# VH-VL binders against Jerky protein homolog-like (JRKL): the designs that were tried, part 11

Target 1, 218 residues: Jerky protein homolog-like (JRKL), of Homo sapiens (Human) (q9y4a0r168to385)
Amino acid sequence: LQPEQIYNADETGLFWKCLPSRISVIKGKCTVPGHKSIEERVTIMCCANATGLHKLKLCVVGKAKKPRSFKSTDTLNLPVSYFSQKGAWMDLSIFRQWFDKIFVPQVREYLRSKGLQEKAVLLLDNSPTHPNENVLRSDDGQIFAKYLPPNVASLIQPSDQGVIATMKRNYRAGLLQNNLEEGNDLKSFWKKLTLLDALYEIAMAWNLVKPVTISRAW

## First folded at step 1 (VH-VL)

Design v09 (from v06 with heavy chain D99S D101W Y102R W103D G104A Y107I; framework fv_rovalpituzumab)
Fold by ESMFold2-Fast, scan of step 1:
Structure v09 (fold): chain C 218 residues (1-218), chain A 118 residues (1-118), chain B 107 residues (1-107)
Amino acid sequence: as target 1 above (218 residues)
Amino acid sequence: QVQLVQSGAEVKKPGASVKVSCKASGYTFTDYAMNWVRQAPGQGLEWMGWINTDTGNPTYADDFKGRVTMTTDTSTSTAYMELRSLRSDDTAVYYCARSYWRDAFDIWGQGTLVTVSS
Amino acid sequence: EIVMTQSPATLSVSPGERATLSCKASQSVSDNVVWYQQKPGQAPRLLIYGASTRATGIPARFSGSGSGTEFTLTISSLQSEDFAVYYCQQYDNWPYTFGQGTKLEIK
C-alpha cells in the first residue's frame, strides 16, 4: 500500500464553549467561566492519510440529536460529520456508522480521483469504542481497519506529533479572532457562542492543519 | 449534591473474590463513565479500567484482564467492580471515580479498603 | 503505555513560599493532563484538567502549564492546607496512567 492508502484516526475531547484570549492562544489553552458543563463538551475524531493530503471531515459526537442552535440546518450540510449520543461520547455503533457511511465512501472517492486502486487500511489504537476489526471492512474487503499494538501505535500516532494540539490551537485562535471582530466583552462573547458556531470554527481549525504536520507524524 | 458512595471495608482470604459497589447521586448516571482506581498502602494510584454507564461496555487495564468484571445497574445508579482470585498484593484502597468519557476524574468515591490476608 | 514521571519525589517548603512541581510524559499527550491533590486518608481531589484549566472551587494560587511532554503545577503562595501529595495523570490514550506523586512537606 502507498502512503495515500494508509489512514489513521484519533479521538479527543473538546470543551467548545470557552473564553478566548490572546494568552490562551499563546499557551494553547482557553478559559471556561463558571461551572464546567458536560453540555459544553463534544468528542472529536480526526482522520487523514499518511501524506496528509486527504483529511476527512471531522467526526463530532454531541449530546443532542438536534441542538437548538442547529435550528433548521440539515445535519448533512454541517461542516462536520455530526452524530449524537446521550453522553456525547463515541460508541461502537457510531464508530461503525462513521466507518461505513463516511470513511469508506470518502476514501474511495479520493483514491479514484488520484487514479489509485480503491484499497486502503485504517490504522487504529486500542479503544473501547472501536468495533472488532472483522466488522470494519468494506463489502469487497478492500478497505479495512487494523488495530495496532500499543507499542507500535505510539510510533505512528499523528496526535503525538501535535496534530490534535495544532487543531485545538487553531480553534482557540479562531475564537479569539471572532471575539475581536465583534467587539464584544469576553463574557458576552462566551454567552453568545453556540454549538453550531463551534462546529464551523473547529472544522476550519482542522482544515488549517498543514499536510506536512500530518505526514511528519508518520 | 453530586457524590459517589462506596461500600464498606472488606477482609478476604487469598483466592476469594470481592465486589465493591459505588452508588452515584446528584447527576444523570449515564452521562459519565465510571473509572476504578486502586492504591496499595503507601503507594501511588493505578487505573484498573472504566465502564461506559450508558452502554454497559467495560474496558480493563491489561494487568486486570481475566479477573476483573465491571458492571452497572442503571435503575439504582450503581457501579460494581468485582475482583477474583485475590492475592496478598491486591490489598489496597479501591476508588470509583467518574469522568466525562476521555477526561479528568472530577468526582471520586471515598474509597473501599480491601485487605487480603490468611 | 505512556509513562508519567514526576519530580521531585519530595519538596520541602515553608508556608508563603512558591512551589513548582514537574510532570513529564514519555510521549506527547497534547494537553490531556490532570493534576490531583491527595491528603492522608482521603480520596484524590481534582485541581487542574486540560493541563491548565482550574477545576471549580480550586483557589487561584494553583496554576498549571505545559503541553506535549512537559507539564508544571505551580502553587504561588503556600497555605498550610496545601501540604499533601500531588499526582499528575494523562488521559490522552488507554491505559490511563499516573505519575508516582510529589509529596509537598513543611520545611
Scores: ipSAE 0.007, ipTM 0.510, lowest interface PAE 11.2, mean pLDDT 82

Design v10 (framework fv_rovalpituzumab)
Fold by ESMFold2-Fast, scan of step 1:
Formats: sequence, C-alpha cells, structure tokens
Structure v10 (fold): chain C 218 residues (1-218), chain A 122 residues (1-122), chain B 107 residues (1-107)
Amino acid sequence: as target 1 above (218 residues)
Amino acid sequence: QVQLVQSGAEVKKPGASVKVSCKASGYTFTDYAMNWVRQAPGQGLEWMGWINTDTGNPTYADDFKGRVTMTTDTSTSTAYMELRSLRSDDTAVYYCAREIYDSTGYEYFDYWGQGTLVTVSS
Amino acid sequence: EIVMTQSPATLSVSPGERATLSCKASQSVSDNVVWYQQKPGQAPRLLIYGASTRATGIPARFSGSGSGTEFTLTISSLQSEDFAVYYCQQYDNWPYTFGQGTKLEIK
C-alpha cells in the first residue's frame, strides 16, 4: 500500500466552551468558568492518511440529538459529521456508522480522484469503542481496519502525537480571534458561544493542521 | 498565589454525615471547576465528583451517588462536600482539587487542598 | 469506566539510576493522561499533563510519553527526593480515574 492508502484515526475529548484571554493564550492557558457540564463536552475523532493530504471531515459526538443552535441548519451541511450519545462519547454503533457511511465512501472517492487502487487500511488502537475488526470492512473487502498492538499504536498514531494538541491550540486561538473581532468582553462572548459556533471553529482548527504536521508523525 | 484551604479533621460514628469545606483564594473562584478526591489509608486516589463553581451544578461518580452532595458559596469562594450514611470504609483523607482547561486543550488538577482526614469509628 | 493500571506496584532503584513507570488504559484516552507525585502526609503534586508536557517547576529529569492506551513516566537520574508514590490519571472522560500507584523505593 502507498502512503495515500494508509489512514489513522484517534479520539479526544473537548470542553468546547472556554474563556480565552490574551494573557492566558500568551501563557498557554484557557479558562473554563466552572461550567464543565456534560452538554459542553464533545468527543472529536480525527482521521487522515499518511501523506496528510487527505483529512476526513471531523467526527463529533455530542449529547443532544438536535441542539438548539442547529435550529435552522441541516445536519448534512454541518462542517463536521455529527452524532449524539448520552455521555457525548464514542460507542460501537457510532464508530461503525462513521466507518461505513463516511470513512469508506470518502476514502474511495479520494483514491479514485488520485488514480489509485481503491484499497486502504485504517490503523486503530484496540479501544472498547471500536467494533470487531472483521466488521470494519467494505463490501468488496478492499477498505478495512487493522488493530495495532499498544506498543506500535503509541509510535504511529499521527492524530494523537501532537496533531490533536495542535488542533486544540488552533481552536482556542480561533475563539480568541472571534472574541476580539466582535469587540465583546470575554464573559459575554463565552455566554453567547453555541455548539454550532464551536463546530465551525473546530472544523477550521482541523483544516489549519498542515499536511506536514500529520506526515511527520509517520 | 493560589491556595485551597480545607477544614480540620473529623471523627464520626457510622451512620453520621460529614461536611468538608475548601476555601479558595488567589484567583477568581468561578473560573475553575472544583473536584473532590479521597484516599483511604495506604490506598490509592478515588475521584468522587466535580462541581461547576459558576452554576453550582455537580456531577458525582456512581459509587457516591445518593449519599454525596457538593455545593459552593461563591460569596466566600468556598466549596463543600457532604457525605452521608458514613461507613467505616469511608475513613480517608478527602481532597479538593482545582481543575484547569488550558489553551492546549488539556485538563489537569493544578492545585490541591491539604486534605481533611475523616475517621469513621465507633 | 476507564480502568488505569500501573506497573510495577513497587520499583526498587538506587539514586542516580533511571526509573521507568508504566500506565495502561483499558481504552484509548488519546494523550489525556496526567502524572502526580505523592509523598507521605502530603497532597499529590502535578508532574506531567497531556501525557508529555512537564508542569511548571518540575525538574527536567521527569519526562512523560505515550498515547492511546500505553503511557510511561521516566525519571532519568533519581534524586533522594524522588522516592514517592506516582499516580497516573485519565482526563479523557468522566468518571476521572486513577491508576493504583507505583511506589518508588530505595534499593
């Protein structure tokens, strides 16, 4: 397999509602005003190929099936692939749906667009939220998942090794920039921040992660 | 100068309740969540739950649901943890710990109270 | 509930030697692992967060590594003050969970 055909996915938690300030950003910190409700936590999954040139749309798991901020937004037009789960964490059903309905079709289209064989492997750690390896396979068997031993996973998980940290840093910087552009004080901005706003911001944060940042981890 | 100062040691009988306080100073109290962690003598650390200091809404670990209550008094920058229906195996040092979510997206307990020893004995 | 398992339970080493402590999660916690040091009669002290970031004031001999389910704390040249119990904790999801601890003792 070519590097374009080798993918990795990893998950992280995010409390998306935080109060960035100029001084806290300079000092590498962002305050979350004692308001870490489960409704303000999401699980994010990042997925990209070994070249870093194909980054999949972020998978986001939140608590609410239809958040109030989505009122006028078609879920198909979100900048992320949104799923809901009571604790806002990944589960077997959501992972399987993401693999079948998002990962396989998007990888197939990407490889087709590059004139490459439509064959790919998704490298994963062995998490309880990941389905049995044999069900993570396309109908033709050409696109499939492979579980790595823990020792190997720690060495070659690009989304985990600094990529997630870079994405989260981009997210915080973007929130600060939006607050400055609107001229709002920090607490007013924080109170007005919706999940939809956060989804657009984290999608932009993911997009800002350079291909070289991803490929260096391989 | 951030400080978390907890109330003094308590001795209780089985079936009683205990209320531990944690007074914060040196920062804006409502900007950080407060966690409660206990440690039985010679044992490891056990997370009990956290409280949103801005809204006062708590979240409890399953082992403590039904007999723990966490509250705050924002006017005095104080967090409280009350544990009811005490058993001998509740004998432990109880800690409050401040949680930060930094700009790199990581959570961690950056400051801890000194601990409150609660002894449950007849 | 995510279970954190530390090994070994006790590690006996001499001052000046390297100590390597392991922490394993029952499921992926990405890099959301924190290490604490605890000395007898004291509250835990933050050492490492985000699996590998050293907290302010922590000596350079402490380093953390790992992601997913396997994490390591390394102390490169043990000083006498480093003999303590070390705990790992995951911040990936509630409930927050700690490992059972590794006691570092003088050989």
Scores: ipSAE 0.005, ipTM 0.476, lowest interface PAE 13.3, mean pLDDT 82

Design v11 (framework fv_rovalpituzumab)
Fold by ESMFold2-Fast, scan of step 1:
Structure v11 (fold): chain C 218 residues (1-218), chain A 117 residues (1-117), chain B 107 residues (1-107)
Amino acid sequence: as target 1 above (218 residues)
Amino acid sequence: QVQLVQSGAEVKKPGASVKVSCKASGYTFTSYYMNWVRQAPGQGLEWMGWINTYTGNPTYADDFKGRVTMTTDTSTSTAYMELRSLRSDDTAVYYCARLGDYYFDYWGQGTLVTVSS
Amino acid sequence: EIVMTQSPATLSVSPGERATLSCKASQSVSSYVVWYQQKPGQAPRLLIYGASTRATGIPARFSGSGSGTEFTLTISSLQSEDFAVYYCQQYYNWPFTFGQGTKLEIK
């Protein structure tokens, strides 16, 4: 397999509506002025090939199936592949749906555009939210997942945190820029921020991650 | 220090139900799947299923579907396994075990469940 | 389901000798095999994962090898505390399945 045919996916939590405080984020709390700590969290999954030139649309898992802020937006037109789960965590069913409906078709299209065989491997770490390898296989068997042993996963991707950290940094910078442009104070901005706003911002943050940042993680 | 502490031994009549608890400490409970494995006297290990401790969603081995229920109480970092319609061949030591990376890295001490008339 | 078969059922060896325990999978499990040690009245103890990686705190005399369908656990220079039952387990696919165990006993 060529580097274009080797993919990796990583999951992370995002507290999308918090005051800009490292302590609040680290403690798993989101504090709004005048309120008790509120958990405003989604799960994000980033997926790209070894060259970094093919980045898949972000997968986002939120709590609500139809968030109020989506009222006027077709979910098919979102800048991310959105799924819902009561705890906003990735689960086996959502991962399988993403693999079958998003990953496999998008990888085929990309490889076809490059004149390469429609054959690919998705390398995954030992996440408890990932389904069995034998379940994560395309109907023709050509696109499949493989779990990395713990020691091998650490060696292959020593800078995975760098990719995720860069994306989250881009997200925070984008939110602050939007606040500045609207002329709002920081507190009123956080009160007005909707999940839809956050989804557009994180999608842009992911798009800003350079291919070389991803390829160096391999 | 990671520790899994299970409830004490139980003696039950055929047809009864038993509920075994497993209290976790020393780590973030919701960051790891909890598994249940049993061992009949003089026999090998048998995986019963697991539960996603964050979502509360269980997955059961085929041999136990329909009579096992796995739950959690995140406020007390405790996992539960309830087995119904007990038969004499359910006599076994029942273990909870944390799924680390791929393998069971920490085990409870075991709970002996004896089913006899 | 993937069937794990261990052999021999019982292995009798003397202290200071070398013991070799076998584990076979009914289909390829790559390197996704774990070995556990269990002493009477105790929970299983993790020895080796990924077919060949020793867990933290496990003595160097324990080593694992193999890939695909055939796996081996080797204990060099056996000590008295090593006499126990050993189980292999695959984590390639669920349901997770264990071998039936190899009892290591004093000759």
Scores: ipSAE 0.007, ipTM 0.436, lowest interface PAE 14.6, mean pLDDT 81

Design v12 (framework fv_rovalpituzumab)
Fold by ESMFold2-Fast, scan of step 1:
Structure v12 (fold): chain C 218 residues (1-218), chain A 121 residues (1-121), chain B 107 residues (1-107)
Amino acid sequence: as target 1 above (218 residues)
Amino acid sequence: QVQLVQSGAEVKKPGASVKVSCKASGYTFTSYYMNWVRQAPGQGLEWMGWINTYTGNPTYADDFKGRVTMTTDTSTSTAYMELRSLRSDDTAVYYCARDTLWSGHYYMDVWGQGTLVTVSS
Amino acid sequence: EIVMTQSPATLSVSPGERATLSCKASQSVSSYVVWYQQKPGQAPRLLIYGASTRATGIPARFSGSGSGTEFTLTISSLQSEDFAVYYCQQYYNWPFTFGQGTKLEIK
């Protein structure tokens, strides 16, 4: 396989409602503005190929099936692939749906656009939220997932803490930039921040991760 | 242990159809793809297609599209290959063979014993 | 479709000697080549995949090499049970295609 045909996906939690600061941006941290905001969490999954030139739309798992902030937005127009789960955690059903309905079709389209064979492998860790790899394969068998042993996974899982940390830094920087541009104080900005706002911001943060950052992680 | 057992030899007239079965045992049937490969007497091997046993979706080689149908019965761990509009040059031994995708490669590690199909007038 | 061509068509060798079998693809297939052994009246047996990876239970005297368009199967120190027909097959693109086979026979 070419590097364009080798993909990796990795998951992380995100507390999306937090107070940005210049120090937080530099250090990759964000201050949670009190006890109640600890409940504002989603799961983010990042997926890209080894060249970093194909980044898939982020997969986001939230708590609510229809968040209040979505009332005027069609789910097809979201900047992410949104799923809901009671605890906002990835599960076997959501992962399989993402693989079949999003990963396989988007990888085929990308490879076809590059004049490459529609054959690809998705490298995954052995997370209990991932289905048995036997069921993670396309109908024609050309696109399939493979689990890496823990000791091997640490060496060849490029969408690890490095790439994810960069995305989270971009997210916090974007929140700070929007607060500064709007001329609002931090408290007013935090109070107004909705889940929909956060989804647009994290999608932009993912898009800002450079291909070289992803390819160097391999 | 892992086995693929095929149905017995058949003799057919031109224009007829034949349906060969392949019964799997010793492994999880829906976790592997099933290939069909044929071999005319004294000739080499020819890939006909395969079927995803989990989804039931087949992929056929162009030379057989329109004449072949591959199916599975998950309850009996059996794969089937039906070839229609038989011609004398369809006389061959037909093999089913399991595909092991786990190594990141496509290869047939377990084969059925073969079914001889003779097409003659 | 990708055409696989094997040479020679037949190779006569004595037990204990080394046999080298060639397989050529009409276009690059990277390392996506499988080798099978077939004895009269039997189904094919997997030997090597990925051009050079020996399948489980295959003796060390069997080795594969090559990439792109040129592939080789080597059998060192031939045993009597090694006299058979050998097929190469590409799985780089569909349809999967086999070479015409090389028959290894006793001198």
Scores: ipSAE 0.006, ipTM 0.440, lowest interface PAE 14.7, mean pLDDT 81

Design v13 (framework fv_rovalpituzumab)
Fold by ESMFold2-Fast, scan of step 1:
Structure v13 (fold): chain C 218 residues (1-218), chain A 119 residues (1-119), chain B 107 residues (1-107)
Amino acid sequence: as target 1 above (218 residues)
Amino acid sequence: QVQLVQSGAEVKKPGASVKVSCKASGYTFTSYYMNWVRQAPGQGLEWMGWINTYTGNPTYADDFKGRVTMTTDTSTSTAYMELRSLRSDDTAVYYCAREFYGSDYFDYWGQGTLVTVSS
Amino acid sequence: EIVMTQSPATLSVSPGERATLSCKASQSVSSYVVWYQQKPGQAPRLLIYGASTRATGIPARFSGSGSGTEFTLTISSLQSEDFAVYYCQQYYNWPFTFGQGTKLEIK
């Protein structure tokens, strides 16, 4: 397999109202200056190939099937692939749906656009929320997932300290810049920030992660 | 030693519900998926679904969606399968079966629970 | 859904003979086929996974072969304890599906 055909996916939690230097995070909650704990959290999954030239649309798992902030927005028009689960966490059904409906079709389209064989591997850590690797296969068997042993995973999977940390840094910088440009004070901005706003910002943050940042993590 | 011990036989009327238990011992309960498979008398095996024992999230086969609920109690290492709106053709032996992560085959099975549905 | 078809439904053989059981998938399942043995009144027992890998403790007289859509379980030099029902199952794609079983009975 070429580097274009080798993918990795990593999951992370995002407290979408948190800032790095001004927010205290305790157990799964965060606080903003002058306010009580904010419990707003989603799960994000980042997926890209080893070259960093193909970044898949972010997968986001939130609590509500249709949050109030989405209003009349169709989920197909969101800047992310949105799924809902009561705890806002990844599960077997969502991972399988993402793999079959999003990962496989988008990888095929990308490889076809590059004139490469439509064959790819998705490298994953061993997580109880991930389906068994034999179930994560395209119908023709050419696109498939593989779980890496811990000793091998540490050698070839991208570090979350590099890619995910960069994305989260971009997210928080984007929120701060948007707040400054609109002339809002920080407290008013955080009170008005909706999940839909956060989804647009995190999608932009992911798009700003450079291919070299991803490829260097390998 | 790995053991999966299921609850005893049940006799139910049509329209009733049954809840079968499967108590695991001899291994880390949350490191394995638990599958449920049934077998009508003299017939073959039919997969009903699985449950992720770490998360508690189930996945059901289409034929059972709406009538089946799979749950776990991690503190007692026990998996449960409840089937509602019972019909005479639900008469079967119900098995729990363990599946190791990184494999999709069932390495250990419970002894089976016979559920008889008759008027 | 992938349909698994086993043949024959019943195979009558004598101890010491060779038995060959067939399992066909409605579409390619690569090598992701598992075989189980079930004796009357007992739960199924894992025999072979990945089409050809014997599970721990399974005697060498049991062997599996095949890939794609056609799979075979072979039992050489049949012993009295081998008379049972055998099921194949695919684990290539969800939902998991079983064959209808082949009953191996004494002639």
Scores: ipSAE 0.000, ipTM 0.414, lowest interface PAE 16.8, mean pLDDT 82

Design v14 (framework fv_rovalpituzumab)
Fold by ESMFold2-Fast, scan of step 1:
Structure v14 (fold): chain C 218 residues (1-218), chain A 120 residues (1-120), chain B 107 residues (1-107)
Amino acid sequence: as target 1 above (218 residues)
Amino acid sequence: QVQLVQSGAEVKKPGASVKVSCKASGYTFTSYYMNWVRQAPGQGLEWMGWINTYTGNPTYADDFKGRVTMTTDTSTSTAYMELRSLRSDDTAVYYCARGYRDFSYAFDIWGQGTLVTVSS
Amino acid sequence: EIVMTQSPATLSVSPGERATLSCKASQSVSSYVVWYQQKPGQAPRLLIYGASTRATGIPARFSGSGSGTEFTLTISSLQSEDFAVYYCQQYYNWPFTFGQGTKLEIK
C-alpha cells in the first residue's frame, strides 16, 4: 500500500467549556472561582493518512443529540462529524458508524481523486472503544482496519500525542484570540462560549495542523 | 479438520458458577475471535460476548457484564466462559463460535454446545 | 441496541416450493447481516454473510438480499433437508443481535 492508503486514528477528551486561569492553563485544568471545577467534555477523534495530505473531518462525541446552540445550524453544515452518547465517550456503535458513514466514503473519494486504487488500511491501537477489526471493513473488503500489537503500536504511532497536543494548543490559541477580539473579560467569555463555538474552534485548530507534523509522526 | 470441542453438560444450583471450555483444533487459534452465544430451551440465540484471542481482550454484552468472564489459554488453544450468580433463567445450551479475523464477520465454525441446567 | 425482527414466526410450505423469510433491523446495519440454519439438537450453520454472500458449501437455492433495514432470505426449491429454524443476525455494532427466528415446517 502507498502512504496515501495508510491511515491512523487517535482519540482524546477535550474539556471545552471551563473558566481558565493562568494556573489552570499550566496544569491543564478548569477552575471556577468560589466552587468546584466545572467541565464540559467531548471526545474528539482525528484521522489522517501517512502523508498528512488527507485529514478527515474531526469526529466529535457530545452528550446531547441536538445541543441548544445547534438550533439554527443543520448537522450537514457542522465543521465536524458530530455524534451523541450519554457520557460523551466514544463507544463501539459510534466508532462503527464513523467508519462506515465517514471514513470509508471519504477515503474512497480521496483515493479516486488521486488516481489510486480504492484500497486502504486504518491502523488502530487496541482501545476498548474500538470494534473488532472484522466489523471494520468496507462491503467490498478493500478498506479495512487492523489492530497493532502493543509492542508495534507504540513504535508505529509514537507521535500521535504530538499531533493531538498541537491541535489542542491551536484550539486554546483560537479561543484566546476570539476572546480578545470580542473585548470580553475571561468570566464573560466562559459564560458566552457555546458548544457550537467550540466545534468551530477545534475544527480550525485541526485544519491548522501541518501535513509535515502528521507525516513526521509516522 | 477445523473443530471446536466443548466441555460436557453441567447441572448447577441457583447462585453457583459454571465454567465452560472450548478447545480449538485444525487452525491457528489466535487468528480468529471466539464468540459465546446461548440458547434457552425452545428459544432463540443470544450473543453474550467475544474475546480477541490474539490480545486476550473480551467484550461483553450488557446483560452479562459483571457476571461473565471470558478467557483464553493460547498454549492449549482453549477458550473459557465463566458465568456466575446463576439463576434458573440461565438454563440454556452455551455455544462457542469462531468469528473470522481480517475478513467479513460471520460465525463459521461452532462448538457442539454445552447444556447448563440451573435448578434446585 | 439494534433489534432484529423476523417474520413470519412460522412458515408452512411443501417440498419444491419457494420460501421467502424476512428480517428487519431497527436501524440501518448496511449489509452486515448473517443468516443461519438450525436443526433440532444441532448448532447453527452459517448460510449467508454480508447480506448476500453464500458461505462455502451452501447450495445455490439459498439466496440473500437487502441492505439498510430490510433483508430477505429466499430458498427457491425446498428440499426435505431445508425444514429448520432460520435466524438472522447483525454484526454492524455491539452487541451483536439475532432475530427471534423463523420456523420452516412441512404442510
Scores: ipSAE 0.005, ipTM 0.435, lowest interface PAE 15.2, mean pLDDT 80

Design v15 (framework fv_rovalpituzumab)
Fold by ESMFold2-Fast, scan of step 1:
Structure v15 (fold): chain C 218 residues (1-218), chain A 122 residues (1-122), chain B 107 residues (1-107)
Amino acid sequence: as target 1 above (218 residues)
Amino acid sequence: QVQLVQSGAEVKKPGASVKVSCKASGYTFTSYYMNWVRQAPGQGLEWMGWINTYTGNPTYADDFKGRVTMTTDTSTSTAYMELRSLRSDDTAVYYCARDSIYEYWSGYFDYWGQGTLVTVSS
Amino acid sequence: EIVMTQSPATLSVSPGERATLSCKASQSVSSYVVWYQQKPGQAPRLLIYGASTRATGIPARFSGSGSGTEFTLTISSLQSEDFAVYYCQQYYNWPFTFGQGTKLEIK
């Protein structure tokens, strides 16, 4: 397989709405309260090929099926592939739906656009949220997932942890910059920040991750 | 100990280009933004732009757009600032300066290079 | 862009006296103001950030105050090494902008 046909996906939690403070603004950090109610959390999943030239639209798992902030926006027009689950965690059903409805069609279209065979592998770690690999396969068998044993994964290093860290840095910088551009005080900005706003910011943060950052993570 | 060490003084003719280097040591280079600030002789400080050392993405002040390029070499922990189409009013000491906050831009600078004097004269 | 204006341009004071330096922003910058000290031939040195937070290693005689559009740097009991140029800078938004400086000189 060519590097264009080799994909990796990793999951992370994102506290998109955190308690702001003067100290957190000065330090350029988002503060998540200890012993306080944890403010709004989602799960995000990043997926890209080994060249970094094909980044899939982020997969986001939130709590509500149709959040209030989405009322004026068709979910198909969101900058992310949105799924809902009561705990905002990835689960077997959501992962399989993402694979079948998002990953396979988008990979197929990308490879077709590049004049490559529509064959690809999705390399995954052995997470409890990932279905058995025998069910993560396209109807024609050409696009499929494989789980790497921990020892093999460590030797090959298909991890994209550095990519996730870069995306989160871009997200926080974008939030800070937008707050400063609007001239709002931090508490007012935090109160007005909606999930939809956060989804646009994280999608922009993902788009800003350069192909070389992704390819070097392999 | 955190240090930012800049290249030596340069004398250039109008229309030439100059490339100033800033070698960082004593910290993780890619964890802090690097800014460039200049100071004309006897005058105040002027911000030129920043570069995200992890992504390589620069942002330039409007007065320098089209004439400045900021880059990094992460293998040597070095930031570069190239200024083109030099004019006599570009004569200044050019400083690199580290943003104070880990992983984010803060906009206030905790460590500065020693400065590089660039003289533009005929 | 946000314009920072410092006053006075030059302040003449004697050692042991209190010096008060002013910095005004053309629009509110909340508390996002930093003060630097610069001696001839040297790079600027961080003194105060967040309008009032003293940087590590900076003597207690330096204090900052203010919010919104008006900021003050106060140096109590001036020492000989304090005679320098002082710059304020806003970091509320980029482009980051500096005041023109206040020169503190011996009377």
Scores: ipSAE 0.000, ipTM 0.415, lowest interface PAE 20.5, mean pLDDT 81

Design v16 (framework fv_rovalpituzumab)
Fold by ESMFold2-Fast, scan of step 1:
Structure v16 (fold): chain C 218 residues (1-218), chain A 119 residues (1-119), chain B 107 residues (1-107)
Amino acid sequence: as target 1 above (218 residues)
Amino acid sequence: QVQLVQSGAEVKKPGASVKVSCKASGYTFTSYYMNWVRQAPGQGLEWMGWINTYTGNPTYADDFKGRVTMTTDTSTSTAYMELRSLRSDDTAVYYCARVEYSLDYFDYWGQGTLVTVSS
Amino acid sequence: EIVMTQSPATLSVSPGERATLSCKASQSVSSYVVWYQQKPGQAPRLLIYGASTRATGIPARFSGSGSGTEFTLTISSLQSEDFAVYYCQQYYNWPFTFGQGTKLEIK
C-alpha cells in the first residue's frame, strides 16, 4: 500500500467552553470556571492518511442529538460529522457508523480522485471504544481496519506533541484571536460561546494542521 | 537563555565517519524536535533529517538514508548526527536546529560544525 | 519534493533604499514559509515565519508577504548590517526545502 492508502484515527476529549489566555495558549492549556458538565465536553476524533494530504472531516460526539445552538442548521452542513451519545463519549456503535457511512465513502472518493486503487487500511489502537476489526471492513473487503499493538500505536501517535496536541493548540489560539477581534472580556466571551461556535473553531483548527505534522507522526 | 552548542571542527579522510554533537540548554529538550541541516562552502542549505527527542525516532532525507544515524541522550540534552562513508562532497558546515512539533519552523540554530573531508 | 526558487540571485542596493526579495514554491505551501538571514561565518537567523510574522527581536523594517506559491521579503530603509544572504524555506511538507538564496550587496 502507498502512504495515501494508509490511514490512522485517534480520539480525544475536548472541553470546548474554556477561557483562553495568552499564557494558556502558549502552555497548551485552558481554564474552565466553576464546575464542568458533560454539555461542555465533547469527544473529537481526527483521521488522516500517512501523507497528511487527506484529512477527513472531524468526527465529534456530543451529548444532545440536536443541541439548541444548532437551531435549524442542517447536520449535513455542519463543519464536522456530528454524533450524539449520553456521556458524549465514543462508543462501538458510533465508531462503526462513522467507519461505514463516512470513512469508507470519503476514502474511496479521495483515492478515485488520485487515480489510485480503492484499497486502504485504517490503523487503530486497541481502545475499548473500537469494534472488533472483523466488522470494520467495506463490503468488498478492500477498505479495512487493523489494530496496532500498544507499543507500536504509541510510536505512531506520540503523546502531547502529536497531531491532537497541535489541533488543540490551534483551537485555543483561534478562540483567543476571536475574543481579541470582538473586543470582549474573557468572562463575557466564555458565557457567549456556543457549541456551534466551538464546532466551527475546532474544524478550522483541524484544517490548519499541516501535512508535515501528520506525516511526521508516522 | 535557549542555546544549542555544537562540537568543534573535524577533519576526516574519505571513507571515515564523523559524529557531531549538539547540546541543548534553556528549555525542555524532549518538547522539541531536533533537525540537522548542512551547507557546503558557498552553497545553500540542505535538510538532512530530524529526530523526535521524546521517542528517539529519527526520520532521514532520502539522499542520506543508509549513511546517517541520528540519536539523542536525554540525560544530557544532547543530539548526535553520525555520517558514514564520507566523501569530499560531504565537506560542509553541519547545523542542528530546534523545531517545536506543532510549528515546524527552525527558531534556534547551533553555531555550526565544519567537517572537512580531505586526504 | 517541493522546489523553492529565489530571485534575484544577487541584488545590489544602496543604504536607505528598499529591497524586495522573491521566493516561489513549485506547489502551494499555504503560508508555511520562513525567511532566514545569514552572514559569513554565522548560522542562519530566523527573520519571518508563517510568511508574514516577524520573529522576536527582528526590526520592523523587515516584512514578509504572500501565500500559496509566491512570497516576498521586503526590507525598508536598508541599514549596513542588512547586507547578507537571505534564504526562504517551506515547512508545509516533508522534506523541508530551501531556496538557493539571494545575496544582498552594497551598490
Scores: ipSAE 0.006, ipTM 0.502, lowest interface PAE 11.8, mean pLDDT 82

